# Designs tried in a protein design chat: VH-VL binders against Protein FAM13B (FAM13B). Part 2

Target 1, 190 residues: Protein FAM13B (FAM13B), of Homo sapiens (Human) (q9nyf5r23to212)
Amino acid sequence: IPLDELQQGGHPDNEVPFIVRHVVDYIEEHGGLEQQGLFQVNGNAETVEWLRQRYDSGEEVDLVKEADVPSAISLLRFFLQELPEPVIPGSLHIHLMQLSQDYNNEDEFGRKLRFLLQQLPPVNYSLLKFLCRFLANVASHHEEIWSANSLAAVFGPDVFHIYTDVEDMKEQEIVSRIMAGLLENYYEFF

## First folded at step 1 (VH-VL)

Design a09 (framework fv_acasunlimab)
Fold by ESMFold2-Fast, scan of step 1:
Order: structure tokens, then C-alpha cells, then sequence
Structure a09 (fold): chain C 190 residues (1-190), chain A 122 residues (1-122), chain B 108 residues (1-108)
């Protein structure tokens, strides 16, 4: 289901898809966020697929009774990976890559990045804002285990739909830098 | 129906201690974050402390950090605020309030207790 | 350390539209929630996540949030709308609920 259709399903203009809010709430309330490597562990694929189908059909899901934290994290990541258009659309990738290559001044980079983020469709902006706040809070409360850089390495590819090829190595570095910057300076960008 | 009951407040002298309680009913207590918000006589609302549904995360305003401790007992559906080293400036009506644990879009408080007056004076 | 600024008071005639502002640096990047407090009563949530309304609240209450200003709008104001109104955000950098100073709405 495209992001704009999910948002249209009776959600308020400033909210994100229900599945994202519900899954993140579950992770934050019931997760073992102090466990190293948690965000990199794959959940049970059968459980993830089952849960995703139920959310897609609008069925009531009780994650406390029916899920575990690794499966919830995998569900969130697979939701992002399976979007037809990534959270940060491909149309902006060229501009973001050029921005990262052309500007060495952190203040100038920040101003231009904020400008490019404002070019996002409202639904994409809201989802990105939502995800970055979650990850920034994880980094701030569990900094001994999770850094902005480590979380950016995990979620950057999902947000941009970037694959690790020889050609994509530079893009992966740029994506991780942009994502880490959004997490470290959440207030400045959102 | 959602209900938050705060069974009384008190008068304490500066430097004293007092424990507030808030009894919750009508919802699954452990699924919701809880907060304490105070209001000095004739003044505005000031957030004091918050606790996640699991109890694993606690938050404090700078003005009370190190003096107040928030806790919850899921078996009794009760929220607590242990107040120590009380000062005249802590005089206020204290409200318990329910909030969803939504760290991403910002927390809000949808149901509030009736409030309990805490007076700190000699 | 984040600060929300509200005007101390706003006056409006019955049937007119009241607008209560909440100023904050880059507040458009936050989700803003609004509370109504009548004398001697606990606060009541009237708008959450910038523009959503709790069930049972009149459609006359609405909200917006962009740039450096969030606004609570009350259309066709009634005498029963007289109250103090507070805006609120969650500041992730400090892990705090932050409330505005409150605005007293007077219906004259």
C-alpha cells in the first residue's frame, strides 16, 4: 500500500500510519532497548508477514500478546523496505548526494538539508520526523549501547532504499551521514 | 470509564517529605505512561515527572530532580510521587495524568485526576 | 530549556472567532497539544497532535502549527468557552513536557 493511501485511512494530517505508531509504541514500552544488537537481529519471518497482513486488512492487533520485540523491529524495517517509494523519495537522492559532496560548512549543509526536507510530501515528512524522533530518543537514553551513527547505519538504507554495491558504497556513506545528522540535531531539522 | 483518584494531600514543613498516590481504574494501567503536573496557586501548569507504562523509563523536571521519585505499582494500579526536601516553592495542586507512551510525535495527557493540594509552610 | 510563549489574555465577543497563539522556536517541528482549564477544575484535553480533537469535543475547536507559531482557534465562541488555555509540547532534547504560560479567554 503506498504511503499516501495509508495516511488517508482516517489518520489525522499530522500523524503517521497506524502500524508505525503502534509498533514503535510497543518497542518503546516493552522492548529491551539496552540489549546490544537488538535492531540488527531479524525477527521470525512468518510472524512478521502474519502481522503485516493483519495491519493491512485493518484488523485489531495486540502486539503484547502476539509479537516479540525482534519481530516488531523487523516489521517496522520491512514496512519501510516494502514501501513502493522510499520515505526519502528517489527524486531527492541526487540533490542530497550533491549537497553532501559540495558543502563542507556544517551550518550551510544544515540549511540546505532543511530546505530539501521541506520538499518532501507532507506524509513522507511526517513519517521521517516520527522515525527520527524515535531513533534520536533511543540514542539519547541508551547512548552507552546505541549511537546516532549505529542507528543511522541500520535505518538509513531502509529510509532511502539504498543497496550495498560497489557503486552504492559512496551513497551508503552519505546516507548514513545524513541520517546520523538528523538524529543528532533533530530539533534543527524537524 | 477511565478514572484517576488522588486520595488527599497535606501540609508539610520545609525540608519535610510527603508521598502522593493516584489510583487508576477503567483501563489497562501498565499500557499507559503516567505523569505528575503541578499548579501553584494562581499560576500555570508545570510538568513535574513522568513514568513509562513498564516503569523502565522515568523523567523529571530540573526543579525536582534528585528530590522527587516517581514510581508505579501495576498490581495495585497506583502511581506514586515521593517528595523529599520540600520547599515553599513546591506548594501547588498536584495532578496525576495519563499519557500514551508515544516518544515520536510528542506526549499528551488525555485524562487527569482531580488534583491534590500540597502546602509547604512553617 | 525549551520555552512556549502565550499571550496572557484574549477577549472576544460571543459568536466571533477566538485565536490563541503559542510561540516557540521552530515549534512547527513539534506536536502541539491544547488544554482547557475552568476555575477550580482539572485541565481537559481539547486538541492534540496539532489539530486532532478528542471524541465529543465541539467542531468549533481546531488547531494549526507551522514555523514558529501554533494556534488554537475557537469558532462561534460561547460563554462556556471562558477558561485558561495551555499549549504543550514534548521536548525530546530534555525529555520534558513543556507548557505555555496560559491564556485567559474572556467572552464579553
Amino acid sequence: as target 1 above (190 residues)
Amino acid sequence: EVQLLEPGGGLVQPGGSLRLSCEASGFTFSDYAMSWVRQAPGKGLEWVSGISGSGGYTFYADSVRGRFTISRDSSKNTLFLQMSSLRAEDTAVYYCARGPYDILTGYYLDYWGQGTLVTVSS
Amino acid sequence: SYVLTQPPSVSVAPGQTARITCGGNNIGSYSVHWYQQKPGQAPVLVVYYDSDRPSGLPERFSGSNSGNTATLTISRVEAGDEADYYCQVWDSSSDHYVFGGGTKLTVL
Scores: ipSAE 0.000, ipTM 0.435, lowest interface PAE 18.9, mean pLDDT 79

Design a10 (framework fv_acasunlimab)
Fold by ESMFold2-Fast, scan of step 1:
Structure a10 (fold): chain C 190 residues (1-190), chain A 125 residues (1-125), chain B 108 residues (1-108)
Amino acid sequence: as target 1 above (190 residues)
Amino acid sequence: EVQLLEPGGGLVQPGGSLRLSCEASGFTFSDYAMSWVRQAPGKGLEWVSGISGSGGYTFYADSVRGRFTISRDSSKNTLFLQMSSLRAEDTAVYYCAKGDWFGESYDYYYGMDVWGQGTLVTVSS
Amino acid sequence: SYVLTQPPSVSVAPGQTARITCGGNNIGSYSVHWYQQKPGQAPVLVVYYDSDRPSGLPERFSGSNSGNTATLTISRVEAGDEADYYCQVWDSSSDHYVFGGGTKLTVL
């Protein structure tokens, strides 16, 4: 049984950006996600900007010595916000908004969502899969503090690049529901 | 008018190569997944390969993996199937088909709603 | 790999009801599409998403899907309904379209 065939399933995995892997690994290794209100507390703005500049220049970063968990979370969210095109491209947003028609039919909702995920470029899919794995693990191990719904509300806007103004409130609800579904049923979608 | 046109097929020797094309018109090509489906003489439909609307994801039946390559060119609204190492068992009519997993209009179908006319590929000596 | 099973042939008299089955493990959780193919022609979608009909298709065509069996039902059968019929699903776990083996409907 070749390991490549078992792992890849017929198409190659794309590497996630180093900064994403490095920051997520730091957060998972050093905990802190058990603290209530963690995602409501912004990281140190000077530390986040300093770390961003160092990653951008290819410099070695020691997150244990130079960061804290809130700053690491802020750095990850800042990275997602600053992508030229969101992880889930705007071209798919109109189709994703239509998923609201199928919320009461779990089979149709899941089927259509899986089809939409297949429209993502490989790099975007790999990044989304990696992020959802991380967040699903947080929800599973800290569910008294972090539910799939609460994590989806925090990261959904960053993944879709949707602002939380009055005109976008309905879109925010749909985005949060889609993200929560991906986290609750990670192994069904990835 | 929504349609798919397959401009040609061919006769090719075993071990040879052939590229099929499928020209799309009447819809936003890059929004829809596309498939190749074949039918051997007197046999049923067999899905061969599929490609996402973005072109980023490709899928293959086990029987053709490593020998066939699906691709698309959104600037030309054209779907391709590059076939190599052809065998007698690859002799079939090849159809291109539009997948439509999503739509707001009642006129939009889900599944494979638009099919090309089919292109005969014969692999023989 | 996911497999769909159809009877190879079904015979029906004009005016009667034809029922063509498509068997698959837990197929009720999939969306089933049905295609009609006449000799020398490309397939035509006749039922989609288990039970929906394309615009212009006669009301005589209907579908159902539950448990391990999906069914295409053609009521008040006409000679022009004679064709091969294929069921099809998208299997998201393998990212493959899966076709049944086909059923030849004969109107006698």
Scores: ipSAE 0.000, ipTM 0.446, lowest interface PAE 15.8, mean pLDDT 77

Design a11 (framework fv_acasunlimab)
Fold by ESMFold2-Fast, scan of step 1:
Structure a11 (fold): chain C 190 residues (1-190), chain A 121 residues (1-121), chain B 108 residues (1-108)
Amino acid sequence: as target 1 above (190 residues)
Amino acid sequence: EVQLLEPGGGLVQPGGSLRLSCEASGFTFSDYAMSWVRQAPGKGLEWVSGISGSGGYTFYADSVRGRFTISRDSSKNTLFLQMSSLRAEDTAVYYCARSRWLQLRYYFDYWGQGTLVTVSS
Amino acid sequence: SYVLTQPPSVSVAPGQTARITCGGNNIGSYSVHWYQQKPGQAPVLVVYYDSDRPSGLPERFSGSNSGNTATLTISRVEAGDEADYYCQVWDSSSDHYVFGGGTKLTVL
């Protein structure tokens, strides 16, 4: 379901898709962020696909009864992967690649990234802000296990829809660096 | 095609109890969140309570919390509102209405005909 | 809790345009929905998500929402449009549906 069809005319923070809010609330309140392997283990593929089908059919899901934390995280990631247009649209791709020219100048990198964020549609900005707040909170409370870099490596490709071959990791490194920067400096960007 | 039928209301004394029902037809009942919205005589609409399609999530207005219980039976396509500790200010026409929370559709596209609940001595 | 304010009544002559306002702090950041209620009848959805119209509803009904005011506009008003009109939002911070007090539209 396209993101713009899920969020119509409302306040950005209030218009975060129900599935995203529900999964995040489940993880924070019922799954326990103290689990060491939280973002490093895959969910049960059968459970994730079953939950996806139920959400797609318009059913509401009781994650406490029907899911586990790894499956809920996999469902969140699958939601991001299945968006027709990624959270950070492909139309910004060329500008994102140009950020690599400024990696040795962090002031310019930060200024340009901030300007790109301000170009996001309100719906995309809201979802990105909500997701980064959640992940930054995870990193700040469990920094020895879930660093900004490790979370960025997991969620960066999903947020940007930028996947690269094993032989060429340049694009993935750029999106991971951008995502890590957003998590480390949340209040400077949002 | 879509119908929400509320069989009837009642007269009850303050402190009493009453259960309302709303029978749904013409759609897949469990796919939709349901709410109760009331209207006191000559007054405006006031949301009372809501329940998710699965029944796993319920929400209540502050004025009724702890006194009213919303529930649903998917096998009978029926929504319920169990009202207890009724007060004179609970006198109103009660409407059942449907919405779709999963898709962020927080509006009511179909309403029942309403049932009058009178709380008086 | 969040509050929506509507004028108690609005009068308009047949064929003219009626405008019914719904005031709320930063309501432009909320999605506003509108209902029509005729005497003795249940409410009927007439505008959803600020400006969308249900299938079958006349195009004379339209909506807008920005800043602190949302507006339901009824053009070429007919006697049959005489009713009470309610605005409504969902407040995610409280998980509550919030209704305005209602506006009685009189066609004179």
Scores: ipSAE 0.000, ipTM 0.471, lowest interface PAE 15.7, mean pLDDT 79

Design a12 (framework fv_acasunlimab)
Fold by ESMFold2-Fast, scan of step 1:
Structure a12 (fold): chain C 190 residues (1-190), chain A 123 residues (1-123), chain B 108 residues (1-108)
Amino acid sequence: as target 1 above (190 residues)
Amino acid sequence: EVQLLEPGGGLVQPGGSLRLSCEASGFTFSDYAMSWVRQAPGKGLEWVSGISGSGGYTFYADSVRGRFTISRDSSKNTLFLQMSSLRAEDTAVYYCARTKGYSSGWYRPFDYWGQGTLVTVSS
Amino acid sequence: SYVLTQPPSVSVAPGQTARITCGGNNIGSYSVHWYQQKPGQAPVLVVYYDSDRPSGLPERFSGSNSGNTATLTISRVEAGDEADYYCQVWDSSSDHYVFGGGTKLTVL
């Protein structure tokens, strides 16, 4: 299901898909985010797919009883990976790929990045803002374990749909850098 | 508590080779781009080479391209500079330095420096 | 290849203000960083992104960058400020870091 069809109606803060809000709330409340390597481990693929099917079917899911934190994190990442179009659409990729290489200063980089974020469809912008707020909070409260750089390396590929370390190594680094910038300076971009 | 420790300097003849090392501790090494910066006796700072956190992206000053190779080993938290075809003008103190942010935003400063390693190229 | 130009030396009396310039074509479009180096020591970052200061650095250090000149300003100069100062940018056109030639600050 396309991201624009998954959007929650009503108040602007509620435009984030239910599954994302529900999973993030679970991770924040029950996640034990002090554990090093938590975002780097994969949950059981069968469990993740089973949970996804239940959310897709509109079934009630009690993550406290039915999931563990690695599976919840994997479910969030799987949701981002499975979107027909990535959170940051391919149409913006050429502009973003040039961004980190073409600018000589922080202000020019920031101005251009903010301009590109304004080109996102509203539903994509809301989801990116929500995800970056979550990850920035993790980095701020657990800086000794999770830096903006390390979280960006995990989630950047999922947000852009860039995964191959052999073919897209430079693009993956640029994506991770852009994501790290969004996390480091969240309130300047959103 | 970020630390960068450099062993591996020395005296080498023109045309010779030498490998420098920089041992990192106190941070997640693979998250940070690293550079080598040199300083000839009584002269200013000159950037030599840089490498991204993953090692997938490398840059070289024109004066060393084809002669020097920058590399890193994340399992050892160590940065390397393999120097070949050494010339008298390569005589300098070599510093390793950490880029404040991740690899693709190279407009970032160097926030931590090693103590420097003297390399003398002389017959 | 991009070039940064610094005066080789600047002398100031204690308590006065020292200004160290870094000249570059359209340098105002670059992020300028400043390093302090004392004899026998590695450089230390003192001002970055034109005007930001690392935590713990005295408020006497400040920076500016516009047009063709970036400036490091040290107010109420102390004897301990004697050092070589280097400006630095990343030049995306060449994919190189560029350093100025350095300025020796003497406090007499």
Scores: ipSAE 0.034, ipTM 0.632, lowest interface PAE 7.2, mean pLDDT 83

Design a13 (from a08 with heavy chain S100L P101T Y102I Y103F Y104G D105V S106V S107T G108D D110G L111M Y113V; framework fv_acasunlimab)
Fold by ESMFold2-Fast, scan of step 1:
Structure a13 (fold): chain C 190 residues (1-190), chain A 124 residues (1-124), chain B 108 residues (1-108)
Amino acid sequence: as target 1 above (190 residues)
Amino acid sequence: EVQLLEPGGGLVQPGGSLRLSCEASGFTFSDYAMSWVRQAPGKGLEWVSGISGSGGYTFYADSVRGRFTISRDSSKNTLFLQMSSLRAEDTAVYYCARDLTIFGVVTDYGMDVWGQGTLVTVSS
Amino acid sequence: SYVLTQPPSVSVAPGQTARITCGGNNIGSYSVHWYQQKPGQAPVLVVYYDSDRPSGLPERFSGSNSGNTATLTISRVEAGDEADYYCQVWDSSSDHYVFGGGTKLTVL
């Protein structure tokens, strides 16, 4: 189901899909964010599938009672992975890849990236902004354990739907650079 | 080579109509938003209208809204401006311009390629 | 509607630095683009996104933008730089491109 059909009412600038908001709120307020390796530990597959059923049916989900933090993170990642079109659409990928070739200066790269992100559909922009706020908060509060770079490596592929790092590492490095930049300088981009 | 060619222009009576065209070559036309910008004799630049790469979004300056229609034909790589209910105040050189754009939407990057301009004179 | 204000003229001697200002309320939050226009010719983009320069343009052209003023700076001015210069922004609140009134640069 496309992202614009999943977003719960209200203005795009203020709203994200309920499942994203709910899962992120749970992780921020009840998660063990200080635990090393949290974002790289796969959740229990049966628990993740159970949670998907609950959200799909519109039922009230109590994540404190029914989930664990790794499963909640896996659910968030699977939500992003299963979108028909990634948060950052493929139509913008060639332009984003070109940024790494045209601009070596960090300030110029950042300004061009900010403008490019403003071209996202409103629903995609609001979701990206919300996700980056969450991840930037994690990096700022737990810097010893996770950096913007490590979080970008985990979530970058999900945001772009770029999962191949076998032969051509250039796309993966650009994706990681973009995501890390968004997390390190959140208030400059959003 | 990236080029914008404006073959049209002309003299029209007040209240008349005229269609301007702008032929693009050397780039993927549908990837870029396009604009029309005019300049009255001895005056400054005034943005008139813009259209997204897909043609799904159009924008107009308040002075021309309801009278002018911007459109594009990607099969012919051509931008159009249909002008109706023309006034003496519409007398100007009209430039088509390619907006610096990411994925064919109206953008704040500015305009990097300009046509040579075509003179439109509205006079009796 | 948003308004950009430019001085009508600026005079400079060859080899000196010319500074052309573009005033706008909170213009530092906008992306400013600069165009050069010589008599009888179409405008040419000389600075975009506040300070970026198109390929092939001399590095003598530079820009800045903060607060209520954006500035186009032309160093080591040459006779060939004599032209009208326009600043321009996109006003997202109205979905309009806005041009300044233009500044005539005279190289004496």
Scores: ipSAE 0.000, ipTM 0.450, lowest interface PAE 16.9, mean pLDDT 79

Design a14 (framework fv_acasunlimab)
Fold by ESMFold2-Fast, scan of step 1:
Structure a14 (fold): chain C 190 residues (1-190), chain A 126 residues (1-126), chain B 108 residues (1-108)
Amino acid sequence: as target 1 above (190 residues)
Amino acid sequence: EVQLLEPGGGLVQPGGSLRLSCEASGFTFSDYAMSWVRQAPGKGLEWVSGISGSGGYTFYADSVRGRFTISRDSSKNTLFLQMSSLRAEDTAVYYCARQTYRYYDSSGYPHAFDIWGQGTLVTVSS
Amino acid sequence: SYVLTQPPSVSVAPGQTARITCGGNNIGSYSVHWYQQKPGQAPVLVVYYDSDRPSGLPERFSGSNSGNTATLTISRVEAGDEADYYCQVWDSSSDHYVFGGGTKLTVL
């Protein structure tokens, strides 16, 4: 179901889904963000499905005891991939893609990008802001292992729902550049 | 481990005001939406008000809208209900309750109340 | 707004099965939660999301929800099961949590 429906019933548009907060907190506190390959290794498929079922059933999940970090990251990425509409909706995707080609100067580019981000539904904006803060912190504190560019390459496709055909490869490069910019200049955009 | 403690009930005259508090311990308070549920003497449960984990969204039953204000203080792990323009019909035991959340639920809503305070009696009478 | 209807009382002998119903228009499309309340005590969640049991509850408690009726089933009833039982849903059209009127379970 769409993000706005997930946030009803006492969850505000400025709050992110519980599973996202819980998984990110686990990764930050217990994940060992200095491990090479952390965001590029696929988790165990059976573990990810088991964790998914437990969150779905409302059961208490102790990620420290029951999960491993690659599986937790895979769960986060599957969450983003399974959204009916991506975090950055297709209606704004086109404008963001064109912006990357219509670069006039740094001030105009940044101002226009900020304007487009502010057109996101509040729920999508909050989720994007939360994810970019997490990833920017990883890049800034572990830059020898994870750069903004490498993290953007991993999460950009999930945030935009980019598919893997020939046209998508060109679009993936543009998406990665936009995401890297958001991570490198987090406080300018959020 | 998980507890909700409710001090602050009392006797109030009609038209008066009273603030209830609910102190949370044993869990990350800001991760959970919270509600107030009341029960008049000899009657059933009635949901009164709810607040999101961040405090950004509040919800009210029609019977209390405009008179009651729900709020929370994450630094004190405390939930509040500010009641004003109190009426005899507001006489009840007031419970604070923690709301569950299930991500893959079809609606995604916090639907159930899994932890309850012990209740605070509010009597509105002259 | 949405209304949940429960019978005011149900009586059952020890060791028998008690069934408490919660009626609502198209309630099968909602997630139904059930609470037990004993005199002078706060409610306790006994079944949530139609049929799931919170940790620590006996398997004697189960639930179902389809069409216009949700049911709380208590198997092999014990004297300690005497309580008021409430069903509850979230009504997205009004942004309200809705409780049923409650059912008093008597074990004799």
Scores: ipSAE 0.000, ipTM 0.459, lowest interface PAE 15.6, mean pLDDT 79

Design f01 (framework fv_felzartamab)
Fold by ESMFold2-Fast, scan of step 1:
Structure f01 (fold): chain C 190 residues (1-190), chain A 124 residues (1-124), chain B 107 residues (1-107)
Amino acid sequence: as target 1 above (190 residues)
Amino acid sequence: QVQLVESGGGLVQPGGSLRLSCAASGFTFSDYYMNWVRQAPGKGLEWVSGISSSGSTIYYADSVKGRFTISRDNSKNTLYLQMNSLRAEDTAVYYCARDYYDSSGYYEDAFDIWGQGTLVTVSS
Amino acid sequence: DIELTQPPSVSVAPGQTARISCSGDNLGDYYVYWYQQKPGQAPVLVIYEDSKRPSGIPERFSGSNSGNTATLTISGTQAEDEADYYCQAWDSSTYVVFGGGTKLTVL
């Protein structure tokens, strides 16, 4: 389901899809974020599929009883991967890729990146802001295990829908660099 | 009539192998996660292995990992358990069990339909 | 890793309320399921998700789960309820876990 449809008729206090807020709240409150490799481990496939179907059906989900943190992370990533259009739309990809190649001045890089983020549809901007805040908090509070760079490597491809094969890692590296910058300088971009 | 029928049990020597089958009827087998649960004589229930509806996701109890292999053939409505390197402590009645879906139609990690069981005896 | 502990036996007179406990660390954070097994028969699911009854299970069966203990309650216990009862939970690390079972005797 497109982001616009998911937010149609939603409460003003709910700027992001319910599943995203609910899953992130669970991950933040139920800990385990200090475990190495947590974001790199796939969750239980059956649990992820049950949770997805139940959220899609509008059923009440008790993540404490029905999920584990790896499954919740997998569900969040699966949600991002299944969006018809990625959080950062394809129409902006060429400009973001050029930004990483054309600018050697970090001040100009930051200014132009902020300008491009402001071109995002409101629902995409809100979701990106929410995700980056969550990931920036993980990096700042668990930096011994999770850095902005490591989280950007995991979530960057999902946010952009850019999956480069092993023969050409260029786009993957650029995506990770942009995402890491958003996490490291969250308050300057949002 | 919804039914699960196990077969293949018998007497086998330690270190031997045995293959169990479970024939399903009366429901759409390919829609359900399936499990093997065993019960040693006079003892309690012990979950052995589970397999997703497509067969792509498989789980094993630590006690059987590396020795037992669960599989299914949805075209034949049949669940299998290949048991290798059998030990005396594997002696049990082996039940085939279907995962329960509540009124919402989702997998519950609980077993609503059980077969009659097939006895596996491992002795010298 | 969660371990489920049940009393090995419970006795009740006909018409009295039987209560069978299932204990585990923070068990209230898990869904608990209950099975009835009569001699020579396969188990029958009598309670799912802590407190819900499958179709065909008598109303006298009920369940609860809070803190460290889940309880199966059989009100107005009948002779035919004499059986072994097993609790079950699902854990992401060990998957399906059963309690040791409780033999209910109706005297």
Scores: ipSAE 0.000, ipTM 0.463, lowest interface PAE 16.8, mean pLDDT 80

Design f02 (framework fv_felzartamab)
Fold by ESMFold2-Fast, scan of step 1:
Structure f02 (fold): chain C 190 residues (1-190), chain A 125 residues (1-125), chain B 107 residues (1-107)
Amino acid sequence: as target 1 above (190 residues)
Amino acid sequence: QVQLVESGGGLVQPGGSLRLSCAASGFTFSDYYMNWVRQAPGKGLEWVSGISSSGSTIYYADSVKGRFTISRDNSKNTLYLQMNSLRAEDTAVYYCARDLGYDFWSGYYDYFDYWGQGTLVTVSS
Amino acid sequence: DIELTQPPSVSVAPGQTARISCSGDNLGDYYVYWYQQKPGQAPVLVIYEDSKRPSGIPERFSGSNSGNTATLTISGTQAEDEADYYCQAWDSSTYVVFGGGTKLTVL
């Protein structure tokens, strides 16, 4: 479902889709984030599909009772992967890919990246801001286990819909750099 | 067999209030989004309001915002429409409809697989 | 934002193919649904998600949707198919949108 259509159906006080907020709240409060490799472990496929069906039908889901953290993370990632257009739309990808080529200075890079983020549709901006806040908090509180670089490697492809293969290796490097920068300097960008 | 039975329609004067009920049977009511759709005499279908399975997500047509309130009681398998500040243009048959619109993978698109027989609301002095 | 336009009436002879159009800007980018309503009765879903048929709906009903036009096709039209037909889409700004309806007459 396009983000603008999905968000319009949500409660007025929610800046992001309910499923994103609910899953992130569960992970932050009950996740045991000290486990190295947590974000790279696939969730239980039956649990993920069961949870998807429950959210799909608008049912009340008690993630503490019905889920485990790897399955919740997999559900969040699958939600991002299944969006018709990625959180960072393809129309901005060309401009973002050019950042690494056109601007070698960190200050110039940061200024241009902020400008491009301001071009995001409001719903995409809100979702990106929310996700980066969550991941930046994980990196800051569990920095010996989770770095901005490691989280960027996991979530970057989902946010951009750009996946690593031999031909796309350069784009993957740029995506990881941008995502890590957003996590490391969250308060400068949002 | 799926059944939706509307009640509560009748004659009311402009500015009045009326509450419609829709009794559902033959399916797990709490698993479905529900909607109200109306049809003025001799005219086409007009969507009025929709509510999620839990009641947490609610939509209204612009023509009824601030005047109508949709709600549901899953323990009683009943959908409600509270209509306040009624106008002559609210005169219509009101249908209760079951919704299969929320689909995580394909997106949220309201549509209706079963309808009740409707209840007539006439707003006249 | 989307508005759906249907012809007010379509007439066909028994056994002939009836085609009812539903037009809207970039309608092919939306899912379209079709409802049949007989006099004094509630609507019945006959096509969902452009082309899919609910269980119990005769195989002679089919749907398509591309560009600006969705079409409900009834092959070998029978007398009992005489009814009003409504198309429907979902739009993020107005939610559920219905076409004005088409009266199918089987002569």
Scores: ipSAE 0.000, ipTM 0.449, lowest interface PAE 15.4, mean pLDDT 80

